# Ledger of designs, part 32: VH-VL binders against Large ribosomal subunit protein bL25 (rplY)

Target 1, 192 residues: Large ribosomal subunit protein bL25 (rplY), of Marinomonas sp. (a6w1c8)
Amino acid sequence: MSLSINAVARTQEGKGASRRLRNEGLVPAVIYGGETAPVSISFKDNELLKAVGTPGFLTGLVEVTVEGKTEQVLVKALQRHPSTGAVMHMDLQRAQADKAITTRVPLSFINAAQSEGVSKQGGRLTVESKLAEVRCLPANLPEVLTVDVIKGQLDQIFHLSDVILPEGVELVSLLKGEDHDQPIARIGKSKR
Below, E stands for the ipSAE of ESMFold2; O stands for the ipSAE of OpenDDE; V2 stands for 0.75 times the mean of E and O plus 0.25 times the DockQ between their complexes.

## First folded at step 16 (VH-VL; framework fv_barzolvolimab)

Design D4 (from C3 with heavy chain D104E S105G; at its last look DockQ between E and O 0.82; V2 from the best seeds 0.74)
Fold by OpenDDE, look of step 16:
Structure D4 (fold): chain C 192 residues (1-192), chain A 125 residues (1-125), chain B 107 residues (1-107)
Amino acid sequence: as target 1 above (192 residues)
Amino acid sequence: QVQLVQSGAEVKKPGASVKLSCKASGYTFTKYYINWVRQAPGKGLEWIARINPNSGKTYYNEKFKGRATLTADKSTSTAYMQLSSLRSEDTAVYFCARDTWTYEGPGYPEYFDYWGQGTTVTVSS
Amino acid sequence: DIVMTQSPSSLSASVGDRVTITCKASQDISNYVAWYQQKPGKAPKALIYAASSLQSGVPDRFTGSGSGTDFTLTISSLQPEDFADYFCQQSYETPYTFGGGTKVEIK
């Protein structure tokens, strides 16, 4: 089940209005996408802070409830205060069941310790990318993508093509061709 | 200074072939993809294909598969596009363009940062 | 293929005007959009990449925005040298595709 958060509709827009909201402990946001007009909303800063700290909130589908209406959305942009890091604004894209979405999904590397490169050859797995951008229908959006490195050798480089893809999920980089098969991890010699 | 210089205008008959050249300078030729894009008179831009000059790997728009052939000469830093079985609708200005994507790794979403001046190809009876 | 629907096809404006050009993608393409300027008899010139990043050497009166399916190129104050054709392009997947173009003409 997707994460959920409550918001309230707002009628005032602009930089001044946003500043006022923030002073009131609210975070302005916008929901857009599809055939429906954009909706300006606000979150309670404390609730949003908690949500942002929750795994999957920034990378997965989120259910936003506004005045009793619930929508599935993706966090597409997050603006933070340059000094405090506080969330200042958030852009939310509507997810439609019949429309493919593009979002980043966490990568999980498994069996590194058991790999020949690590267990026998003294290597260490270094992760270069923790996220991968995927295209899929909302219903097919995985929480995590797995990379099994059990067969990994010393000095082996793992690529996006090594990701185990669930049904209906595509890697965006590979949609441009095999030459865009980016490295995502490597088993290298331990610096010990 | 990055520069792409293309060969001169071509006039061909239907059914003929044309081979265009694109000489690159001012950067490491093998580091960046070369794309070919054409523009028919008064029309928009159409992507034809791209080549990795280092590996020779090519990617084609399905529309041009079988007719377009991309090659690259590392020694002269020159990319080539041959288009065969020319038709009147192939009349266009053909551009080569450098792709910001590098073989060495990911970057920003790729785009065409440098373009050749274009080569006019006219196909007429 | 991804379709980039660009609008308007043409517009008339005066020096100093704010000009907005829109490009709609047929699917969610994140920020994989570039904008180009083309003058008559010349090759396209890159203006914006990654939807909102300004190409080096391009005046800051040019701004790109958008993500997902809706993208916008804005010229805050049109200058005489800005009268040209403009194209959006997606680099989300091959084949790469362009918008139909927008001709910005003198009013």
Scores: ipSAE 0.734, ipTM 0.882, lowest interface PAE 0.7, mean pLDDT 93
Fold by ESMFold2, look of step 16:
Structure D4 (fold): chain C 192 residues (1-192), chain A 125 residues (1-125), chain B 107 residues (1-107)
Amino acid sequence: as target 1 above (192 residues)
Amino acid sequence: QVQLVQSGAEVKKPGASVKLSCKASGYTFTKYYINWVRQAPGKGLEWIARINPNSGKTYYNEKFKGRATLTADKSTSTAYMQLSSLRSEDTAVYFCARDTWTYEGPGYPEYFDYWGQGTTVTVSS
Amino acid sequence: DIVMTQSPSSLSASVGDRVTITCKASQDISNYVAWYQQKPGKAPKALIYAASSLQSGVPDRFTGSGSGTDFTLTISSLQPEDFADYFCQQSYETPYTFGGGTKVEIK
């Protein structure tokens, strides 16, 4: 299953041109990075709204078609209208097959209910980080990273080092050493 | 007002050791890492190592592992760097700098938000 | 080790000029970039962190931008106190590394 969206190239740029595009139901965006110059594009607002609501669009690889040519990109930034939440501008980074990328990937905590901490010791899992930043080649980018808490005990703290990593995937925080192994979840007792 | 005040200039012969100090004030010393960075005359900056003043845990640039030793004294809010087996290429200004990382994390990439004034170390025959 | 390639090595400018300094990382480092200003005989001073966030107390004529591998520091209208050396630094992985520096000199 691949995520894709069509866009049109735009030649007129700047704050005034961008504002006019948005008034016409178009969302300005830029594709940058890699070995080629940045490309200014626009999306139809209704198509972009549906795409943004699709799981994996904001955290995974997306195919963008511009004038019949497709590129693999990652969404790197969104600018939203403060009142409506509508996407006002989008920054897209080109993903090159032979170069590592850095992006955030969702964490999935599994088996909490059957752990001793939860099932026998009166604990509840509290998730403190829903995403983890990874480095990998585009082809190795996982849709989700799993943290298996089956062996969790009451008062246990889970850290980035507890994340199950597929081949070719590294956690960015741990590239700075073991003292950057930050907590991501805890099993603690319910409060009154 | 965060301040890092470093010890005075040192002149050493090749093969000697030097111990530099960095006294912190204006913040909770044990909450932030201290990094050491040097700058040879007319050159850029080179990261040496960092220390967690609370735990004493250190991490060294591989180029300096075995020669640099970082310590911290919580009671005086002072970080130290000892550099052994000095060579002429170690002639530089040595800075200490506060790192913004904390165990809870600052929520953004770390950087060095406050620097000491620097200590000049000259290694000559 | 991540190499930070900074350009230009030096430039001459006048008060009021727009100045742009670039750093290119040898791999994608997301926004793990800081920029520092250093005057002769002084310690570096932080200007920008997280590629684009302005350090408290730094004038807003300083702007950082970029993500991934290409980063810029821009001074929109150079002031007399801005003649100094400038360095980028990555904090993505150890060893932390700095760009080679850019000396901004008065014309």
Scores: ipSAE 0.690, ipTM 0.866, lowest interface PAE 1.2, mean pLDDT 89
ESMFold2 (binder alone), look of step 16: mean pLDDT 93; pTM 0.945

Design D5 (from C5 with heavy chain Y111W; at its last look DockQ between E and O 0.83; V2 from the best seeds 0.00; counts 0 for: chain humanness VH .573 < .576, pae O 3.1 > 2)
Fold by OpenDDE, look of step 16:
Structure D5 (fold): chain C 192 residues (1-192), chain A 125 residues (1-125), chain B 107 residues (1-107)
Amino acid sequence: as target 1 above (192 residues)
Amino acid sequence: QVQLVQSGAEVKKPGASVKLSCKASGYTFTKYYINWVRQAPGKGLEWIARINPNSGKTYYNEKFKGRATLTADKSTSTAYMQLSSLRSEDTAVYFCARDTWTYEPSGYPEWFDYWGQGTTVTVSS
Amino acid sequence: DIVMTQSPSSLSASVGDRVTITCKASQDISNYVAWYQQKPGKAPKALIYAASSLQSGVPDRFTGSGSGTDFTLTISSLQPEDFADYFCQQSYETPYTFGGGTKVEIK
């Protein structure tokens, strides 16, 4: 329950309505999922901007309060203005305690400096993927996934399979088979 | 132009084996998975297995484990599927299909972008 | 295995009609959904991938939407060549699974 944001229910839908909302400093969104019907909502643009800039908002569970009712949701889609980058619309999926969710979480690489490849062999850790998609129950959703590269050697490539997985957490790519074990980092010599 | 061309129709008796071929052209054969999918008459699509033509590694639907064997010949850019212990319920059109997985660092969803024309396998006594 | 429940199994429509086909996944599969068109005696043809991306060469009257468990294929204005079978597929995990299919017939 780390992140929370307030929203207002809206009754008007459609492109025109959305445009009007945006002109009023509001951002349209929809909450969907579960047994409950979708709910159209709006956020204050300033509040949403702050929220979007907060680590974990786009990757973790968020509590959205609408007219006194609080729901846990995941940000599943974010539409931005092509030129300004301003958030124009958000899709929010309800998280249910008993239903597995899919979302991307940040990867954290630890012990790079102490690794043999870096400390002894003069290598540098290059991160190729900063996020990994996981499947888990909401209660098991980690804030970050850790990759310990302490045993890393020069020219070693780290893969999704090297991620330390908490209990109940699965990597989506690996569910397709081991050939989908995507590289996520490498220790190599900097050519610069 | 990407093309998958499959072998001709087969008629087999129960208990027999059949080996189907899928010749790929128009792209780097070893870069993409080849999947096998079948469709019984008037029924939906059923995924059987896939092969990495580069490594030869195979992934099977548990339903077909032990009966289906996938192979690939790099020299001829041809994928094969052998199905043994044939049953009447194996009567279907069998398709090979290219998977969009390229083993690149991407989490983008895969799909079957190119399909063979299909091979009809009939199992009858 | 992930179950893709496709609906309806069949529908009748006229040229120019808006057609909607739905697939529901038994679990959250993000956007790992593809849609295929199949005509009699032919192989499936890819229409949509990643839930909402249009396959190259496919008319823009075809649109895919959805994320998580609920997915939709929409034909905005049905054309004569669109009468066919349609299938959804999940590529979230193996074994890959397909919906039961939807036959779009002429009314």
Scores: ipSAE 0.067, ipTM 0.690, lowest interface PAE 3.1, mean pLDDT 91
Fold by ESMFold2, look of step 16:
Structure D5 (fold): chain C 192 residues (1-192), chain A 125 residues (1-125), chain B 107 residues (1-107)
Amino acid sequence: as target 1 above (192 residues)
Amino acid sequence: QVQLVQSGAEVKKPGASVKLSCKASGYTFTKYYINWVRQAPGKGLEWIARINPNSGKTYYNEKFKGRATLTADKSTSTAYMQLSSLRSEDTAVYFCARDTWTYEPSGYPEWFDYWGQGTTVTVSS
Amino acid sequence: DIVMTQSPSSLSASVGDRVTITCKASQDISNYVAWYQQKPGKAPKALIYAASSLQSGVPDRFTGSGSGTDFTLTISSLQPEDFADYFCQQSYETPYTFGGGTKVEIK
């Protein structure tokens, strides 16, 4: 279930090339990384607008088709016009099937309402981190990572080590040791 | 403001040990990790280990595990590194450096923002 | 361990030149890269963190770029005080590792 979008190649000639593209309803972008040279491309403004609004486009793997050839990429940077919010430029990184990638994945905290901390002890789950950075092969990239807080007690702090990890997925912070096991949520007393 | 002041040069024979100090000032010592990095003559930089001064927990480059020991004294804001079973290839300048990582949420990867002046350790037979 | 391959190992340049130094990581390390300047007999000094963020007090002629595996330090107009050694460092995983260094010398 990969997202896809069509693009056209561009030659990058001329100083005003990017402005010219935007005047034609196109958004300039570049695909870089891997063992091949960067390629300059453009997206149709209307197609890119729909794609950016689609869940998973900015955080997951995307197939980009350029003149009938597809590449699997990650969106790495997005430049927006300060006043209109229109996408002005996009940087895309090639994802190679046999090389690990690093990206941020949403955290989903489940079962808080059923926990003793919340249901019986007057607690409320406070989420401190909504994303976690992972390392994995492209095929193993999860859509979301789950933290099950069903056994949570009042005043309990949940850490990155409490995240349920699929096979082949590592948390980047923990690659540096247990002293990088940051808190991600807590059950604390409701204030009022 | 932030300063890391290291102990003086050491000359040792093979098989001996050395204990280097790194006194911190100008910040809350227990809030930041201290790393140790060495540079052999004409060589690049090599990370040895880090310590959390608050908890005393340590993390070692596997190359030095068993020979390097990091400690910290909260009352004097001083980090220490002891290196045992010295060999000639341990001849280097040894730096302590402050790590920018904290437990508070941060959007930035850590780096070493302040370094001590270095301590030269010479191991010769 | 993550290998940081730095290039060139040395270069000669004149004051005012644009200088480019690269580091390639052996795997994707996102933006977990810092750049340091080291003058002879001195400790390294931080220039760039998070691949592209300028350390406080460092002149803006220093620019860092890159993400993933390929990283670049650029000095837009070399000054006399910029003749030094430069190192990249990854902080993605332990052991932290450094590039082999680039000596920037007067032409």
Scores: ipSAE 0.672, ipTM 0.861, lowest interface PAE 1.3, mean pLDDT 88
ESMFold2 (binder alone), look of step 16: mean pLDDT 91; pTM 0.937

Design D6 (from C5 with light chain S30T; at its last look DockQ between E and O 0.71; V2 from the best seeds 0.00; counts 0 for: pae O 2.5 > 2)
Fold by ESMFold2, look of step 16:
Structure D6 (fold): chain C 192 residues (1-192), chain A 125 residues (1-125), chain B 107 residues (1-107)
Amino acid sequence: as target 1 above (192 residues)
Amino acid sequence: QVQLVQSGAEVKKPGASVKLSCKASGYTFTKYYINWVRQAPGKGLEWIARINPNSGKTYYNEKFKGRATLTADKSTSTAYMQLSSLRSEDTAVYFCARDTWTYEPSGYPEYFDYWGQGTTVTVSS
Amino acid sequence: DIVMTQSPSSLSASVGDRVTITCKASQDITNYVAWYQQKPGKAPKALIYAASSLQSGVPDRFTGSGSGTDFTLTISSLQPEDFADYFCQQSYETPYTFGGGTKVEIK
């Protein structure tokens, strides 16, 4: 489920050019990576504001159309005005079909209410991580990763290794070894 | 304030073992991993292994598995690395370094924020 | 293993010059890059973490940039105390690996 947004190519760069673009209601951005040179673009402020508020825009694949040509990209950096929160710059990385990408994917915890820890032992699921960083080919990028806690007991801690992974998807933290299997949720005594 | 103080230079013959120490101060020793890195004369840096001082769990670069052994003593805030079956190519300065990794989610990739002064190990016949 | 290819291996510059050192990773490592300074006979000192974040106590003439595979350390105005070796390091996957180093000489 890719999102799409239109952009305009630009040739002028530098602090002065970027300030003029923002004064005209445009947000400068760069598409980089892959086998081609970086491309400077701009977005209409109102269109970008809508896109940033859409789920999946900042964490998933986005289709950017520049003068009739489209590219699949990931949002890698977002610079905001410290006072207003307005987007000032955006960095986009090209997603090539044959090159692995690294990005954050939402975690979804299911079946907590049915678990013995919650239903019979007075526990409550506390989610400690809402996102997990993955490596995969673009075609394998999931919209969400599931953690099934149906077997959870009171005081149980769930870790990255408990995430259900689709074919071709790796957790980046676990590329560093089993001692990086960080907690992502726990069933503990109710705090309310 | 954070300091890692390493043991003194060692001269060894091929086939021997060496045990290096790294004493930590200025922070809670059990909160951070300790890594070991070496630098041969005129060469770059090579990562050897790391230890979680709280649990004693270790992770080794495959190149050093079977020869390197990491331990930690919580009571003295000291990490140790033993390297066995020494060869002339093990001649290097060996550093310990504190890893910024914690088990709790963080906003930044880990790196080595504090390093020891290094221990020179010379292996010669 | 991820290879960190660092360039140049050495350079010579005058006080006040802008110096640029690059590292290229053999695969996408996002921002899992740190930069270290090492003076002769001394331990490395952290300068930059997360590709672009300045370590506490490091002068702001040091800047890091890049993401993905291409990373840069810049010294905006070289000072006499900046004579040293500089190394990049990736922490994306084990074994952690370092660039080959860049010797910066002031003349």
Scores: ipSAE 0.607, ipTM 0.828, lowest interface PAE 1.6, mean pLDDT 88
Fold by OpenDDE, look of step 16:
Formats: sequence, C-alpha cells, structure tokens
Structure D6 (fold): chain C 192 residues (1-192), chain A 125 residues (1-125), chain B 107 residues (1-107)
Amino acid sequence: as target 1 above (192 residues)
Amino acid sequence: QVQLVQSGAEVKKPGASVKLSCKASGYTFTKYYINWVRQAPGKGLEWIARINPNSGKTYYNEKFKGRATLTADKSTSTAYMQLSSLRSEDTAVYFCARDTWTYEPSGYPEYFDYWGQGTTVTVSS
Amino acid sequence: DIVMTQSPSSLSASVGDRVTITCKASQDITNYVAWYQQKPGKAPKALIYAASSLQSGVPDRFTGSGSGTDFTLTISSLQPEDFADYFCQQSYETPYTFGGGTKVEIK
C-alpha cells in the first residue's frame, strides 16, 4: 500500500459539528463497511488536500490510521464546496480481503502513435472515458487498466471490452451484458 | 406521454405456452430496453429478461433460459415474451418495463422508469 | 447473483411518521440501487434511482441514501397515499434482483 493518511476519531456528529470541524481546519469523514460499526473521523484539511491531489487516492486502496489502528479503505464519496471546491466530507468504505469491491480505475491507452489509424491514416486518438468501474477483490485491484490500441484503424471505436483485464477483475458495465459495452476512445481525424 | 400497454389475462394448462405483448408509445421504441418482470401472488418481483428492441439482442435470467423468448416488433413498437412449458409456479402477474439505458458513455445507473399495467397469467390443471 | 435483503418485511405507521426501509446488498453496488412503490393491483412505480436521485414527479418526502452494501429509503412524513409496498432493486449486474419488499401499513 503506497497511500496512507492519518485521521482522528470524533464523537460529535451532525451538520453543526461538521461545520465546526471545517472551521477548525478539519474535514469530517466516515468509515463504514464490514461487520464493524461506522466510525466518524476527521482529517486535517491540509493533509487531505495533499492526499486528494495524489494519484490513486480517489480510485485506489488507502490506508487510514485512526488512533493507531490502520484500515484499508476506498473513497466512495467526496463532497466538495460548490464554490470553493474544498472537500467538505468523505465517505470511506472498508476493504475486506474476501469481499469484492467496486471502484473506478484509470484507463491507460498505449501504442496510439504506432497504430495504423494514427501513423498511416492520419488519425488521432480521442479518449472519451478516462476511468472505468471495476469489481474485484482488494488484492486484485489494479492501479491502472491498459487499452492497447496498436491495431486501431481510422474511425475505430474502442470499447470497455477492449480493456486488458487482469485476473480477477471485472468491468461493472459489462456485467449488465454486452450491450453495455460502452465506447471509451476513438481514432478519428485530427481535425474534429 | 410514455405508456406501456400489455395484453390481457391468460389462463393456461401446465405444459402449454403463453405469449404476452407489450405495446410501447410516447417515445422512440428502439432507444430503450424492454424488461420483463413477474410477481407471483403475494410475492416479490423477479426479473425474467430484457431485450434491445433495436438489435433484437436478448438477455435472460438463467432461471428462465430455454423457456422464455423475447422478441420485438419495431413496426408496431411492441415487445413480446413467450414462456413455454408452463408450470403452476409460473402463475404470476407479468410486467413489462422500460429500461433507462441509452447506450451513452455517461449517465445514471439504469432503472425501470415506466411499467406496463401487468398481465395475469394463471397456470392450472 | 446479487442478493438484496430488504427490511423490515412489514411495518405499521401513522400519518406523519418517519418511515425507514433498508436494503442490504450481498456485495458493493454503490449507486446502482432503485426504489419502487407498488400499490395493490398496480404496477411498481419508480421513486428513487441511482441510490439517491428522486424520480421526476415524486414528492421530496421520499429520499434515498446509502452506498456500498447498505441503502435506505426514507419517508420523512408519511402521507395517506404512501401506504403501499416498497421494493429495492439492484442494477449493478444481470440478473437484476429485487428486495423482498416492505409493506407499509396503517397503524
């Protein structure tokens, strides 16, 4: 685990309490999931800001330490201030080794420049989706999903089904059926 | 106004087949999935299958595979469900429902926003 | 298949009461939950989609919340027309599955 952050347990709950925390430079959050009761916590706003800016924090497993106890969690919801964009609250779901999790994972498109559609036919790759929602066990959670577009032709549309899936990883959309195979990229003319 | 109108009640014997219809109006028929859901008396809801009226592609609950057949007629904006080898446990109200899936890259999770009035199918010897 | 465990199976309440119905999924299905209302002899009516989004035309006394495996439908102040059956549904994967239902009866 490469991402970690410290939090402090809190006892006061509610909108008023949350507002007070924010005024003190803290961000309220909750850890939930599993058989353990939810835990209300707070982060230092500066630390959280740094964390949120770190790749993988919002999409991957994070270790949260509360009063010396470390838990693996996923960021499931993030509330931002409508004007400032500041994080106002987070929902954190506990990851259990034996329970499948769902989260969005970044897509990486490789070999676009070398593809026939780009290199020979004058196209360019346009990414329509940068993230894909996956289901997997925590241990199988990839940091990134790869889409190899080396065989891409001009006007070809790439879909979720073109994603190279590691073992134990499923694409959530495809679990609904093949018709849910959403487009994620296209090689099209450079001038759109 | 979106509307799904289903065919009338059916009474069948065990082993027989029944074909139900669901006529859609008020929207582009080929743009939305049609789902079939049934509800046995005093019981919950059970998803049977869905069809893409545009492509004709069907998805079935494994429980009904081999017995349920979905079709769609674009010209009449009508979806059909045939259920064969009827059993007493097939006695239920059968609903068609529109799925909000639109094949767009982004959107809300799909759900059933409009329902037919239901068709009662009674299987009795 | 994803199992949706809905509770309670039935409850009695009075007009004006706050009513809470819960649905627990067998796995993480964050956002892929819908809630329906069904009155006797009628088809289900959509209330909530995407776990917390209110269907057009539905009164705002209905609220959906939850993430992960735990989801809740809340009626802030029960009205006479709200006595009905309620169902949760997951749209995370096929086959789509429903909760067992909750009958809200008059006390």
Scores: ipSAE 0.108, ipTM 0.709, lowest interface PAE 2.5, mean pLDDT 91
ESMFold2 (binder alone), look of step 16: mean pLDDT 92; pTM 0.944

## First folded at step 17 (VH-VL; framework fv_barzolvolimab)

Design G1 (from C3 with light chain V33L A34N; at its last look DockQ between E and O 0.83; V2 from the best seeds 0.73)
Fold by ESMFold2, look of step 17:
Structure G1 (fold): chain C 192 residues (1-192), chain A 125 residues (1-125), chain B 107 residues (1-107)
Amino acid sequence: as target 1 above (192 residues)
Amino acid sequence: QVQLVQSGAEVKKPGASVKLSCKASGYTFTKYYINWVRQAPGKGLEWIARINPNSGKTYYNEKFKGRATLTADKSTSTAYMQLSSLRSEDTAVYFCARDTWTYDSPGYPEYFDYWGQGTTVTVSS
Amino acid sequence: DIVMTQSPSSLSASVGDRVTITCKASQDISNYLNWYQQKPGKAPKALIYAASSLQSGVPDRFTGSGSGTDFTLTISSLQPEDFADYFCQQSYETPYTFGGGTKVEIK
């Protein structure tokens, strides 16, 4: 109910079956990964709507119960109706305790108001990336990563290397080398 | 149109060095990284290194560190790779390739979208 | 280093056949997988990037799928110009690595 959700196994698959499920107030999904074959499931639309609104559901580990069996998963893809925003389909990846996972984690920028760039130099923090992709074991997956901008000056650019990393967490972009240390925020002059 | 034109075939003896060129045209040379990849006869592809043509900064596959040297000349839009202490195992076709990564606007996804025609290097005694 | 394992190493097919090539990564690489086509004496040509996105100018008979460790390239109706070598490549972590290749030959 919070970071847990019940699902029903489904045997009917394909475009027509998925359309019929959605008409019955169900959302099709697939659980894949690990040594076990992919499993087709569905969620009740109202229960999924509540779950999607819960912080951590789309970015963290979720326990899905199917026919009394619980699996730890990550939401890897979410398809929405382009005009209504309704969830059309979800892809879920099994998380295995001894295997690293790759997923996106929210960034939290702290202390901008107290920085000289903002408080004394007329600057404003502009966030360019709200998420960062990480690699870690499931047990090490953080809910959020922080970037402390207390020492920020006007015109300063913050990069992925400025992210405070917990033990066992790596930034995926930096696995390609330090020349992939892309910007994530800046303090710039106020807009007109 | 984006184009990468590489220098001609080379025949070398073991212990020599070779310097290959890769001239870029049809885009802003300093915006995209250049990678070097080789392919031994009848074998797969092996990534060697990349260079940021704007800064000149390089990143090498550890296997080639100490033997490969990448440079770039902004005024001629040309990337170079020098490989020293050549061995018979270095016989291969050497490609330069443009990386979709841009220094000022890092893109997703990253792959090699344009390749040079390749330069054959033969090392024989 | 991330090892990319392709299967099969070669296959024989006729024009019009459906062809499937698989690529397995030794670690989770999310969707950071690219596919290239290479004809004899020529440089590789990008086909698919980010596991499933078509490069500009590539026919839609080429499809890529997969995420994590298991990836597939499918040619839905093989054409004469599709007889070539195919390579997967991961762009998740340096050194970038390629699969061993799959030669698609005429029957």
Scores: ipSAE 0.653, ipTM 0.837, lowest interface PAE 1.3, mean pLDDT 88
Fold by OpenDDE, look of step 17:
Structure G1 (fold): chain C 192 residues (1-192), chain A 125 residues (1-125), chain B 107 residues (1-107)
Amino acid sequence: as target 1 above (192 residues)
Amino acid sequence: QVQLVQSGAEVKKPGASVKLSCKASGYTFTKYYINWVRQAPGKGLEWIARINPNSGKTYYNEKFKGRATLTADKSTSTAYMQLSSLRSEDTAVYFCARDTWTYDSPGYPEYFDYWGQGTTVTVSS
Amino acid sequence: DIVMTQSPSSLSASVGDRVTITCKASQDISNYLNWYQQKPGKAPKALIYAASSLQSGVPDRFTGSGSGTDFTLTISSLQPEDFADYFCQQSYETPYTFGGGTKVEIK
């Protein structure tokens, strides 16, 4: 299951053209990747705003329809206005079924309240990382990665290696070696 | 200022071993990884291995695994690379380089921000 | 291992010219791509990291772009000191690998 959004092909390029689009309530974007040439497109700002607010849009596969052609893409970059936070531009990478992709996926920590560190020892779970970068085929892209902290003790640190990985999914950090097993959460003493 | 100073040129026979040094200064030695990269004459760059000076943990290119050995001396802020069973193909300039990745700051893709001046190793009969 | 294909292997240019070097990765490496400059008899020098971030002290005439598999280093106006070799490098996974290099020489 993927999210869907419509776009229109652009004929004009450059900073000036992009400004004009934004003034018209459109958001410029580009689709790139694979063997096909990049395609400049635009989204309606209101539709994009809604999409961006939808869980999974920024972290999952998205179907973009341009002139009747639909492509699966990943949001790879999103430029925002520094003061208003409005989306100014978006980069979309084509997903190919047979090509591994790299993207960030949300982490979900479960069973924190039931953990010994929290329930018995008075600790609190502090999340240090909410996302993890993964490599996988598009078909194997998870919506969320789970970290079960049920066995967590007070002062315990959880690492990327504690993530439950679905089949075909790798953590990019660990591809550089075990020393890159970064902390992602900890159970510490509550300051309350 | 960050500086990596490498040992002098080496001339070795095939089958011999060489041990190169890389002395770091201007920063906390144990905080950053040290990488070793070589460059054969007129050729590109080849990554050999990486060491965590704090833990001593090493990572090797499989091509060099078994022949390359990385070590680090915290007391002198010096990294070492020993390469054994030398071959003519090992003739190259060998560089040490600091890696920007740290355990405490994993945010950015890492790169080699500081390099030693290089050590020429010549293997000839 | 990830293969980095760099092009061209060499190019001739004049001072003031716009120079473009490309690097293609054999797989999606996101933005884990770095660019280095190397002058004869010297160690490589970092120019760009994370595909598009300028290393401190590097002139802004150097720009990096790209993501995924295709990357570009651009020198907007070539200066005399820019004649050198340039290398791309992926830091996506070990073993780290480099492109074959591009020699920028005087026309």
Scores: ipSAE 0.733, ipTM 0.881, lowest interface PAE 0.7, mean pLDDT 93
ESMFold2 (binder alone), look of step 17: mean pLDDT 92; pTM 0.945

